# Designs tried in a protein design chat: VH-VL binders against q10081. Part 29

Target 1, 150 residues: q10081
Amino acid sequence: MSNLEFVYKYFNSLDVKELYDIYLLRTNVFVVEQKCAYPEVDEIDLKCGHLMLRNANGKLVAYARLIPEQQQTVRIGRVVVDPDERKNGYGRKLMLQALETSKQEFSSSKTFVLSSQEYAQPLYRSVGFKKCSDAYLEDGIPHVEMRLEL
Key: E = the ipSAE of ESMFold2; O = the ipSAE of OpenDDE; V2 = 0.75 times the mean of E and O plus 0.25 times the DockQ between their complexes.

## First folded at step 17 (VH-VL; framework fv_temelimab)

Design o4 (at its last look DockQ between E and O 0.78; V2 from the best seeds 0.66)
Fold by ESMFold2, look of step 17:
Structure o4 (fold): chain C 150 residues (1-150), chain A 121 residues (1-121), chain B 106 residues (1-106)
Amino acid sequence: as target 1 above (150 residues)
Amino acid sequence: QVQLVQSGAEVKKPGSSVKVSCKASGYTFTSYYMHWVRQAPGQGLEWIGEIDPSDSYTDYNQKFKGRATITADKSTSTAYMELSSLRSEDTAVYYCAREGYELYMTPFDYWGQGTLVTVSS
Amino acid sequence: QIQLTQSPSSLSASVGDRVTITCSASQSITYMYWYQQKPGKAPKAWIYGASELESGVPSRFSGSGSGTDYTLTISSLQPEDFATYYCQQYTSYPLTFGGGTKVEIK
């Protein structure tokens, strides 16, 4: 019924329009909406996977990046849902797909980690992540490390 | 339809304990955190703590740590909050509230009807 | 702990008036949430995210603000808007609420 499409690409496989869509979504939310005046685009983008969720009209409605780390670990970052597409369950759908895509693309992955702002913890809890640190500041904003073990 | 139904009003003496229940229905109880929030007469809302019903993980506002105990019974889909060593300033309406997991949405999406606890001589 | 200070504590206004409620935080907040509470009832989710209205909330309500200073505005006050409004933060534990603003209709 839903015509949702997940697209996963490593950086060098992105086309120009995909890159534009990703950065538009990320900057609109993390920089403009959240008023975080830190560099949003970084060098990690060049060396990670980019997971996109598009609706039936082709609009990018949710995004996350998948960063392979040592010890069979994948870090999930930049989790974001388009402001006009909230309340549709796309955050949880994105996270579930991020786990599946990581298993397919990083074949030995057993551990998933992320750094969460406090307000976002409920999303990550809903797919099995658990808090594993006390709060710490990242760019002046409280965060907690969260982990999921397979 | 999501419902949170709380136990009835209680009158307690100072130094005693109270245990308020919150029966959940219309959703998977273990998939959502449950929170407890109280409201003294004519006052605002105060967060007491939270529980993950799936594994009984809890966290408390430091103000209540040592006096408040939050538990959950998966078999009856019921959360509990017990407050010990009651004082007159503990007189309040006690609410349970479910934490939704939709990103960006308001954290407490469903609330119980509230339980008035009166602590008096 | 992040303290949220709401102002005014209470106000009285006429139907049709524009009403503004403020919430000031002791530290920067990523997202400020708002609840409406009618007398004798539990709070209801009202405003979320980047000032988005919850389902069923009339368009005369709006939220705004960033950093430490946030507002809830009712563009044209209606009789059914009589309630107490609370702001809430989830930027840092413990979760905290503002002291509330009681809106009364003259």
Scores: ipSAE 0.800, ipTM 0.910, lowest interface PAE 0.9, mean pLDDT 92
Fold by OpenDDE, look of step 17:
Structure o4 (fold): chain C 150 residues (1-150), chain A 121 residues (1-121), chain B 106 residues (1-106)
Amino acid sequence: as target 1 above (150 residues)
Amino acid sequence: QVQLVQSGAEVKKPGSSVKVSCKASGYTFTSYYMHWVRQAPGQGLEWIGEIDPSDSYTDYNQKFKGRATITADKSTSTAYMELSSLRSEDTAVYYCAREGYELYMTPFDYWGQGTLVTVSS
Amino acid sequence: QIQLTQSPSSLSASVGDRVTITCSASQSITYMYWYQQKPGKAPKAWIYGASELESGVPSRFSGSGSGTDYTLTISSLQPEDFATYYCQQYTSYPLTFGGGTKVEIK
């Protein structure tokens, strides 16, 4: 807990190891763990910000991407916590930092949105997000749109 | 520490209503959803509904067909579950349960001690 | 709604036994959750994310599974493990539980 480090970089600033760690974590969870084959790596990665949380050992323990949208909106995506690190409250820490980083990087940001798998709603609810859509399927998995206005 | 303390046992006639309370302490009441779950004698668990105490948003199991009403009083950090048009099959222990907040964590991390509601003629 | 079917409904076992409980979902779910309940008490959060133990849960417990089929295993049953276990899904509303599996002393 004491030596956690947040690093925020855009795609072109990522080194090879950082990119490797991000894609490894994302694919291990969203594809392998969740048994969902889909185009996990996409062109959005090239244009968005990448928020990394590393522990004292330098391990990537959590990650999210921040996607600026129109009308002072920031979309938070690919929120993931390493399966071996999920008892440490990193998810909530990540979300709080994501909001803070968004405010710093996108000073006019007022609205935050995300597409949540239904099981993940408690995390997003805890930081103030509200469901703002009916359930819909994304890659066969039930999702809901959530929104936070600050 | 987090505590959920529910109201005492109730005995009701068919057709009447019951309102069970759940007083929360040890955390920010408005920062967590509260759920209601019941358990008939010797039976399993059944989800009734949820509430966001911050704005009183609710969602219900459609099985109850509008008979269940969940409310929250922010001033007293108390959630309520009212069930109307009671039937014998509504006899059960009713639990309030706080929604967990960590990613991937178990949805119901803290539970009240339960309230027995007996419906009999 | 997503139906969860647990098997068996009840079982008798002795201290030291290996116990396996299954939970089958009517459709694919992302994660399975488990609760332990003792008579006269409220359920306790036990396993999350199909395989992660809640704080305080002994390491003799384990969870596994994916898709529609999940299992809870006790490698060596202890006296304090005699209880009813419930699986639960949060993949879609309404939230649902399995019928429970009562682990009784033989």
Scores: ipSAE 0.452, ipTM 0.840, lowest interface PAE 1.2, mean pLDDT 94
ESMFold2 (binder alone), look of step 17: mean pLDDT 91; pTM 0.941

Design o5 (at its last look DockQ between E and O 0.80; V2 from the best seeds 0.70)
Fold by ESMFold2, look of step 17:
Structure o5 (fold): chain C 150 residues (1-150), chain A 121 residues (1-121), chain B 106 residues (1-106)
Amino acid sequence: as target 1 above (150 residues)
Amino acid sequence: QVQLVQSGAEVKKPGSSVKVSCKASGYTFTSYWMHWVRQAPGQGLEWIGEIDPSDSYTDYNQKFKGRATITADKSTSTAYMELSSLRSEDTAVYYCAREGYELYDTPFDYWGQGTLVTVSS
Amino acid sequence: QIQLTQSPSSLSASVGDRVTITCSASQSISYMYWYQQKPGKAPKAWIYGASELESGVPSRFSGSGSGTDYTLTISSLQPEDFATYYCQQYTSYPLTFGGGTKVEIK
C-alpha cells in the first residue's frame, strides 16, 4: 500500500515550505509548462483552503484549492499534478478527496463548480462533473463551467 | 486488456444509412466517454462526436449534426454510431476511441480496429 | 474551429536521418497531442502534455513548441518509425487533427 497523504489547510495555517511547494508546482505547470503569462498567484489564495497530496517521500504530487461560495457551493480551482508524477491516478484521487474534504469542512456543501480548460474535462467527468456553459475565454484561454450536484 | 471491437465492413448505396458498433471490454464501460473519428482513404482524421455512456449525453461536430447519431447500450457495453443520407465522400474507416481521464494525457487512449464503410452506387 | 496544418504532408528519409514534423495551429492551444499510425491500423497515442512520451515510445522521439507552432522530432530514424504522424488539439471544440505527415523510406 502506498503512503499517500492528503493535507488540507486554510491559508493562514500553511507553513512557509507548504506555501513554497504549492506555488512552485502551480507556477511550473500553469505558467512555465503551459507557457501562459498571467498572474498565477492571486488574492483568492488568502481566503481559501489548500488541498495537498504528498507521496511517501514528502513530495507534493497534486494540488487543488477549495473556495467556499454562497448557496452551499464550493469552487475547486488550480487542479494540478506534478509533471513527474502523472499517469498514477493522482488527479482523480485529488478530485475525490476534494469532494470528501469539502463535506467535512463545509458541512452544508451541495454544489461543486469549477472552470475547466477543455483538455481537462475528462478528469472532471470521471468524478461526475458535467459542463454547464458554452465555452468562454478566461485570460485568453477557452474554458467551460462544470458542475456537480450531490 | 482494454479492447474495443467494431462491427465488420459495410458497402452502402448513396442515400442509405449505416450503423457501426463498438463493443467494449476490460474496463467499466460507463466510466469513460466514447468518441467516434473517421478517416477517408488516404486522408486525415476527423472527429464526429462523443457520448457519455452513463447517461447518453452526446455532442457532435457541427459538420455531422443532423446526420450522425451516437448511442450507447450499457447492458452490452456497446457504443453505436449511425450515419444517414450517405454519400460517396462518407467512404471512410470509422473508429471508436475511448477518452482517458488522466490529466494531461493523450485524449484517446484506446481505439477500435476500425470499420470500413464504402458508399458507392 | 481550430485548424491544424501539418508540414510536410509527406517526406522520404533514410534510416538514421533526423526528421522534423511541424504542426501549426490557427490559434493558441493549451497542449498539443501526437499520434502515430501504421498502414491499416488505428492511431496510437504517442506524445502528450508538455512533450511527454507515451509508455513504450522510444527516446529518439521528442516534441516541442508553444502557442501556435509545434514540432515532433525523430533524432535518428529507425525502420519501425515509418508511419503517419498526426497532431491533435483539445483546446476548443470541435476536436481537430492535423492533416498528417507520412514518413516513408527513401
Scores: ipSAE 0.792, ipTM 0.907, lowest interface PAE 0.9, mean pLDDT 92
Fold by OpenDDE, look of step 17:
Formats: C-alpha cells, structure tokens, sequence
Structure o5 (fold): chain C 150 residues (1-150), chain A 121 residues (1-121), chain B 106 residues (1-106)
C-alpha cells in the first residue's frame, strides 16, 4: 500500500519496458487467464492514455487505458490487476485514479463509460458505475455497458 | 469489522408476509450492494435479489414474480427483504450478503447469520 | 439462467484424502466462485476468480477450470474441512449456485 505510484502516459511517451509490462499484463489476463484469443493489441493503444499503477518494487500491478470520446465522455478500458496482486484494493484504487486522471487530462469530462465483463461489475459498481445496457457478447464473453455521470 | 446482523426467526401462515432485516456495521453501508439468498432445509442456495443502498436500485430473481421486495434504510444501515404470499416451500433460512468490490472478488464476501422463516398451516 | 451442476452431491472421505469437487455450467462462464458452509452457519467465501483463495483459506485448497468446467480440490483433507461446498456464477442474472457437495467423514 505504501510507495504506490501512478503513471499516466500516452503511447508515444511510453518506454519499451513500460509498453512491455502493459502488454504482458494484458495478454496474461485477457488472453491467457481468460482463454480468449482476440486482437488484444489494437490501434486504440496508439491514441489513448495509459494509466499504470506500480508498487514499491516497480512492478506493474494494475493498468487501465483512458479513451476520450465525444460529448465530454471518457471510456475506461482494459482494466486489469495482476493475478498475484489481487485482493489488495488495487482495482478500486485504479478506478478512482482513472476518474481523477480523466478530469485532469480531459477537463470537460462529465460522463464515464466502460464495457464490463459481467463478473467485473462489482468493482465498477463500487465507484458509482451503473449498468446501462443488456448483456452482449464481445469476443464470446458476456459484457454490459456501464455508465457514471459526474 | 464488517458485521451483518439479521432479525430473529419467524413462523408464518401460508398467504401471509414476512419481513427480515439485516443491520450492517463496520463499513460504509451505501458503498456496497447487498444481496439476499435463501436456503431451504437440507437444500442449496438460491439468489433472491440485490439492492444498491445508495439509491435503492433493485433487481430480483424472476422466480419470485414480484413477491419479494428488497429495501434499504440508509439512516440505520439496514437492509430488508419482504416476501409476500408465503407458501410452505418458502420455508428456509434467509441470508443477507454483502457484495465484494474488488476486481474478480467473490460476489458475497460477508454474510448475515441467517433468519429461519417457517411457513406452516 | 445458468445452471450449475456439482458432482458429486456428497462424498465420504478420510483425513488426509485428496478430494475433488466439480462444477459444470450449462454455458461458458468467465469465473467460478466457491463457498464453504458448515451446519447451522452461513456460507463463507472460499475461492474467487476460479483459482484464488480467500484470506484465511488453507493452501491445501485449490481451484481451477475454465469455460464450463471447474473444480475445487483439497490436497489433504483435514478435520475442519468437513463441510458443504457450493459453486456460484456471476456471469449472468439471475445469480445461481450449484447444488452443493457435502464432504462427510468416512
């Protein structure tokens, strides 16, 4: 809990190790752990912001990307916590920081949206998101759209 | 520490209603969703419904066809589950359970001690 | 709704035995959750995310699986492990549990 560090960078500012850490964590969870083969790395990575949470040892323990959209909306995506670092409150910490960072980077932001896997809803609920769609499949995995108005 | 304390056992006649309470303490009541789950004697667990205490949003298992009503009182940090038109098959231990909040977390991380509701003629 | 079928419904085992409980879902789910329940007590969160142990859960417990098939394993059964175990899904509403597996002393 001590010496945690949030780092927010756009793609072109990421160093090779940062990019490596991000892609390693994302693929290990979304592809390997969840056994879902899909184009995990996409062009959105080139244009969005990347929020990294590192512990005192410099390990990337959690990550999310922030995607600005129209109408003062920010989409939060690729929310992930390292499997070995779960139950430490990093998910909630990450989401709260994501909201704060969004307000700083996108000062006019009032609406936050995300596509939640069904099991992840409690995390997003805890920071105020509400389900705003029926379930749908994304890469064969059930999702729901969630929204937070601030 | 987190505690969920439920009301005492109830004995009811068929056709009547029962309202079970669940008083929460040790955490911010409005920051966590609350669920209700029941367990018939010697049987498994059955999800009844959920509530967001912050705005009283609810969702239910359609099996109950509107017989179940879940409410929350923020001033007393208490959740309620009312079941109407009681039947003998509604005899069960009723549990309140707090929803976990961390990513990948268990849906029900803390449970009340349970309330036995017996429906008999 | 997603139906969860546990196998077996009950089993008798001795201290030191390896115990395996399975939970099969009627459709693919992202993660399975497990609870332990002892007589006269409320269920306790036991395993989350299919394979992660809750705080206080002994390391002799493990969870695994993906898709429709998940398992809870006790590598060496201890006296305090005699209980009923339930699997549970949060993939779709209504939330559902397996029928339970009662682990009894032989």
Amino acid sequence: as target 1 above (150 residues)
Amino acid sequence: QVQLVQSGAEVKKPGSSVKVSCKASGYTFTSYWMHWVRQAPGQGLEWIGEIDPSDSYTDYNQKFKGRATITADKSTSTAYMELSSLRSEDTAVYYCAREGYELYDTPFDYWGQGTLVTVSS
Amino acid sequence: QIQLTQSPSSLSASVGDRVTITCSASQSISYMYWYQQKPGKAPKAWIYGASELESGVPSRFSGSGSGTDYTLTISSLQPEDFATYYCQQYTSYPLTFGGGTKVEIK
Scores: ipSAE 0.597, ipTM 0.868, lowest interface PAE 0.9, mean pLDDT 94
ESMFold2 (binder alone), look of step 17: mean pLDDT 91; pTM 0.937
ESMFold2, look of step 19: ipSAE 0.771; ipTM 0.900
ESMFold2 (binder alone), look of step 19: mean pLDDT 91; pTM 0.937
OpenDDE, look of step 19: ipSAE 0.570; ipTM 0.860

Design o6 (at its last look DockQ between E and O 0.69; V2 from the best seeds 0.55)
Fold by OpenDDE, look of step 17:
Structure o6 (fold): chain C 150 residues (1-150), chain A 121 residues (1-121), chain B 106 residues (1-106)
Amino acid sequence: as target 1 above (150 residues)
Amino acid sequence: QVQLVQSGAEVKKPGSSVKVSCKASGYTFTSYYMHWVRQAPGQGLEWIGEIDPSDSYTEYNQKFKGRATITADKSTSTAYMELSSLRSEDTAVYYCAREGYELYDTPFDYWGQGTLVTVSS
Amino acid sequence: QIQLTQSPSSLSASVGDRVTITCSASQSISYMYWYQQKPGKAPKAWIYGASELESGVPSRFSGSGSGTDYTLTISSLQPEDFATYYCQQYTSYPLTFGGGTKVEIK
C-alpha cells in the first residue's frame, strides 16, 4: 500500500515490458478467467491513454484505459484488477485515479462513461456512476452502460 | 466497525403495514447501497429491493407489485423497508444488507441481525 | 429472472468428509457468490467472484465454475461448517438466490 505508483502513458510511450504487462493482465482476466474469446487487443489501444497501477514490487496490479470521446466525454475501459490482488481496494483506487487523470489530461471533460459487466456495477456505483441503459450482451457477456457527470 | 442494527420483531394483522428500520454505523452511509432481503421460516432468501441513500434511487423486485417501499434517512444513517397489504406469506425474517463496492466483491458484505415479522389473523 | 438451482437441497455428512454443492443458473452469469448461514443468524459473505474466499473463510473452502454451473467445495468438513449455504447472482435484476443447501451432521 505504501509504495503504490500510478503511471499514465499513451501507447507510443509504453515500453515493451509495460505493454507486455498490460496485455498479459487483460488477457488473463477478460479472456482466460472469463472464458471469453474475442479480439481483446484492438486499435483503440493505439489512441487511448493507459493507466497502470503498480505495487512496491513493480507488479501491475490494476489497469484501465482512458478514451476521449466527443462532447467532453471520457470513456473508461478495460478496467481490471489482478486476481491475486483483488482485496486491496485497488479497483476503487484505480477508478478514482482514472477520474483524476482524466481531468488532468482532458481538462474540459465533464462526462464519464463506461460499459460495465453487470457484476462490476458496485465498484462504479461507489465512485458515483449510475446505470443509464438496459442490459445488453457484449461478446456474450451481460453489460450495462454507466454514466457519471461532474 | 461496520454495523447494521435493525428494529425489533413485529406482529401484524393481514392487510396492515409494517415498517422495519436498519441503522448503519461504522462507514459512510451514503457511499453504499442498502438492500433488503427476507427469509420465510425454514425457507431460502428472497431479494426485496435496494436503495442508494445518496439520492434515494431504488430498485424493487416486481414480485411485490408496489407493496414494498424502501427509503433512507441520511441524517440518521437509517434505511427503512415498508411492506403494505400484509399477507400470511409475508411472515419472515427481514434483513438489511450493505452492498460491497470492490471489484468482484460479494454484493452483500454486511447484514443486519434480522427482524421477524409475523402476519397472523 | 435468473433462477438458481442448488443441489442437493440437503445433505448429511461427517467431520472430515469432502462436500460438494452445486448451483445451476437458468442462464449464463458472470460470477457466482456464496453465503453461509447458521440457524438464527444472518447470512455471511463466503465466496465472491466464483472462486475467491472472503476474509476469515478457511482454505478448506473453494469455489469454481463458469457460465451456468458453479460449485462450492469443502475439502474436509469441520464441526463449524454445518450450516446452510446459498448461491447468489448479481448478473441481472431481480437479484436471486439459490434455494440453499443444508449441510447436516450425520
Scores: ipSAE 0.314, ipTM 0.800, lowest interface PAE 1.6, mean pLDDT 93
Fold by ESMFold2, look of step 17:
Structure o6 (fold): chain C 150 residues (1-150), chain A 121 residues (1-121), chain B 106 residues (1-106)
Amino acid sequence: as target 1 above (150 residues)
Amino acid sequence: QVQLVQSGAEVKKPGSSVKVSCKASGYTFTSYYMHWVRQAPGQGLEWIGEIDPSDSYTEYNQKFKGRATITADKSTSTAYMELSSLRSEDTAVYYCAREGYELYDTPFDYWGQGTLVTVSS
Amino acid sequence: QIQLTQSPSSLSASVGDRVTITCSASQSISYMYWYQQKPGKAPKAWIYGASELESGVPSRFSGSGSGTDYTLTISSLQPEDFATYYCQQYTSYPLTFGGGTKVEIK
């Protein structure tokens, strides 16, 4: 029996507890754990899809946002795994589902892009992304653009 | 069972080159980056560079960019590191190390046994 | 490049002692990684993420810190813990390691 559940919702379909869970997970990792003060909650959240992975207890264990862009492109962002749930393969499961959900929800999508911190590149490499830029700073943190073409 | 088995120790003269091999088994060779790290006697660890075995993309520590060449042979699941214009200070144990892809995990999850390269006149 | 400075470079301790090793980065890093190395052996992954222990690492080990200052602590030193410990960053290329801290018997 499956003890993991993916839930995908556009912003306006989120209930308040889902939104709370998302922002708690994102801020605890990107702001608190990584010690980076920046406006982690932004207006892009209002205009994108939210992909949640929950365990059998209903805990949000991993999350990503799916942002449709021009030219049949989907941007995947805010990829995060709960600190207590790491080393269970949830990052890769999340990325594979993000690609599948994007094809379902944005049926013309052909290109997938993301901005990766350096340490996270191995995850994205494992699902087919390739580095396509030199390193740049995003909110003071080194990043590279990565791309996957179907 | 993941294994990285390196070639044997080498003694080289200054100005020559060395090529160290790293044979991988127990996993899909092309699915993981391979790194090279060296350790001079009594010293710490120094990153040399990385390779994607699937397409031979490489990245080097600038300290070594003109002297180090990292390659991979998919058919034999073997990575190589060649260091040219050897100097006495290149005497070190050279390790290959596999990069895992679990998010947040330690980058180098498996290491070869090391290859001692001694550069002396 | 990001320099990692470990302190002390070596220390002598007895079985049962509490041992603390520091690693200071020249700029803020996303995550500090730790490796254990026994004489004549390759390094082994030890601590990852914020302070998570790798599989098989005893609970007497702990990590802490954030930003530029990190520590590895052994609460009660055991004979198998005599080794050299290295910190490592993957925030910016080139990847760099600390100089190591050798923990030896007193």
Scores: ipSAE 0.689, ipTM 0.878, lowest interface PAE 1.3, mean pLDDT 92
ESMFold2 (binder alone), look of step 17: mean pLDDT 91; pTM 0.940

## First folded at step 19 (VH-VL; framework fv_temelimab)

Design q1 (at its last look DockQ between E and O 0.72; V2 from the best seeds 0.66)
Fold by ESMFold2, look of step 19:
Structure q1 (fold): chain C 150 residues (1-150), chain A 121 residues (1-121), chain B 106 residues (1-106)
Amino acid sequence: as target 1 above (150 residues)
Amino acid sequence: QVQLVQSGAEVKKPGSSVKVSCKASGYTFTSYWMHWVRQAPGQGLEWIGEIDPSDSYTDYNQKFKGRATITADKSTSTAYMELSSLRSEDTAVYYCAREGYELYDTPFDYWGQGTLVTVSS
Amino acid sequence: QIQLTQSPSSLSASVGDRVTITCSASQSISYMYWYQQKPGKAPKAWIYGTSELESGVPSRFSGSGSGTDYTLTISSLQPEDFATYYCQQYTSYPLTFGGGTKVEIK
């Protein structure tokens, strides 16, 4: 009994506290922890769904964004787990919920894609994603495209 | 609970082959990728390759292309690494290592005890 | 492929000394991982995510760094810290390790 709560909202439905929590978590990990100066906040945030995992105390412990694309495809991005909440299986729980939420919110979806840093491939493999490209640079950081077909 | 138990030490002549086994227990074998890493005496660690035991998909360090073959037997929860055309520089301890899927955690969360392969006359 | 250069390759230090091990990557990486290996044993996960200690790792250990330059620090060396420490990257295939730093108690 973990008392975890998933919250999914499209950008315009986020309240200011939710947006603050999302950007705090994303910048603390992607910018501060990784010490990588790049435009973490982008226009995609304005046009996508935001999936939040909160613990019993209301703390945002994991996050992903869900981006509908052409060809019945959903892109999952910005997958992150709070540094103090790691090793609790929240990454995998988040990914499984991302797939379920996408089926509910984008009912025509058949394909799920993501751009993965290599260290994160094990997580995505654990929920059925497969590598489908050679490595490429995204914001100066090596990534690989991964795909899951329904 | 998680255990990786490898086959015993081997002494081989140059030009021959060796096949090292790694029997997994305490977890669902097909849910985690397995890697092979070697360590020459007094030297560092070198990644050989990986396998998805669920479908036997493999990838290899290019250095070992054509000589290393990684396989898995789902029915016995056992991974194998075969190295052919052995040379003296292949003398090393060979490890199997399980890839965990916790985000940000170390890639190799459990290691086998190692198998010493000695290539000598 | 990404080469990891550890320095020093070996060192001798006294109990209580502060020890710093460096790992330099040939290109930027997002996270560094560290393993401890005792003689005759398999490597053991030690530091993950550049700076997070694995369970059971004493708080005298720390990890830091970004881009191409990473460190493992032991604030007050203890006799049980005699081991070889390896850095590892998972930013690009093939996966690579540093050459190791052997820590000896003098």
Scores: ipSAE 0.649, ipTM 0.868, lowest interface PAE 1.5, mean pLDDT 92
Fold by OpenDDE, look of step 19:
Structure q1 (fold): chain C 150 residues (1-150), chain A 121 residues (1-121), chain B 106 residues (1-106)
Amino acid sequence: as target 1 above (150 residues)
Amino acid sequence: QVQLVQSGAEVKKPGSSVKVSCKASGYTFTSYWMHWVRQAPGQGLEWIGEIDPSDSYTDYNQKFKGRATITADKSTSTAYMELSSLRSEDTAVYYCAREGYELYDTPFDYWGQGTLVTVSS
Amino acid sequence: QIQLTQSPSSLSASVGDRVTITCSASQSISYMYWYQQKPGKAPKAWIYGTSELESGVPSRFSGSGSGTDYTLTISSLQPEDFATYYCQQYTSYPLTFGGGTKVEIK
């Protein structure tokens, strides 16, 4: 945990290994672990930023998408921690970095939003997000919209 | 280390109110939501409600029909749960529990020692 | 609300036995959580994310399941494992627990 590294890249700057690691992690969790068949890889990947957290061994341990939206809003998506690397505080670390990186990359950003699965709310609440919608289904999974104003 | 220390046991008459306290230490009080859960003697666990200590936002189990009031004092890092119009069925051990903060984490990662509230004539 | 039904409500077992506890949800949930509680003590977080063990939980414990059906398994029961176990869901409010399963010594 001493040599963690954050790497932020846009799609065209990702190398083959980075892209592979991202898609492997996302599909293993969002599709396989959560038993949800949906178009995991989408066109948003081409237009958003990709925040990667790697450990000292170079393993991708956590990941998130940063998606700029209108009205100085940044959507944080595909937040994931490797199943073998959980309970190490990587989720919170990732979210804090996501906010910081967003401020750097999108200088006018003031509002942060995300679609949270119900069980994931504690992580987002811990960094200041609040639920701002009723529950809705996304790919058959209950979600809520959460927002953070900075 | 994270610690949640609750107030002592209470004996109450039906129709009265009780207010249980939970003093938090070892972490930033306003950075984590606090929950209240009760357990009747020999029974299971029942969720009462939650609070965001940073702004005192609350949500409750509708079962209590407004009888429960959860508050937080940031200056003392203390959460409170008040239950009014007490009934014998409210006899239980009441727990405060901190909400976990990691992705996929157990919702209640730290618990107070519990406060027994006995309601009897 | 999502109701969680645990089976059995109680069981008697011996040291070394394999123990299986089930928790059935009234509707599909994303993940199941488990707590261990000993008499006179507060519950302790035990399993999260359906199958992940909390720190300090022995590897003889395991969790599994999906949809509406989940299980907690102890591969070889030890003396310190005699306790009541509760499942819990965070998929929908109000948050709810199972009725508990008391694991007693035979």
Scores: ipSAE 0.626, ipTM 0.878, lowest interface PAE 0.9, mean pLDDT 94
ESMFold2 (binder alone), look of step 19: mean pLDDT 92; pTM 0.941

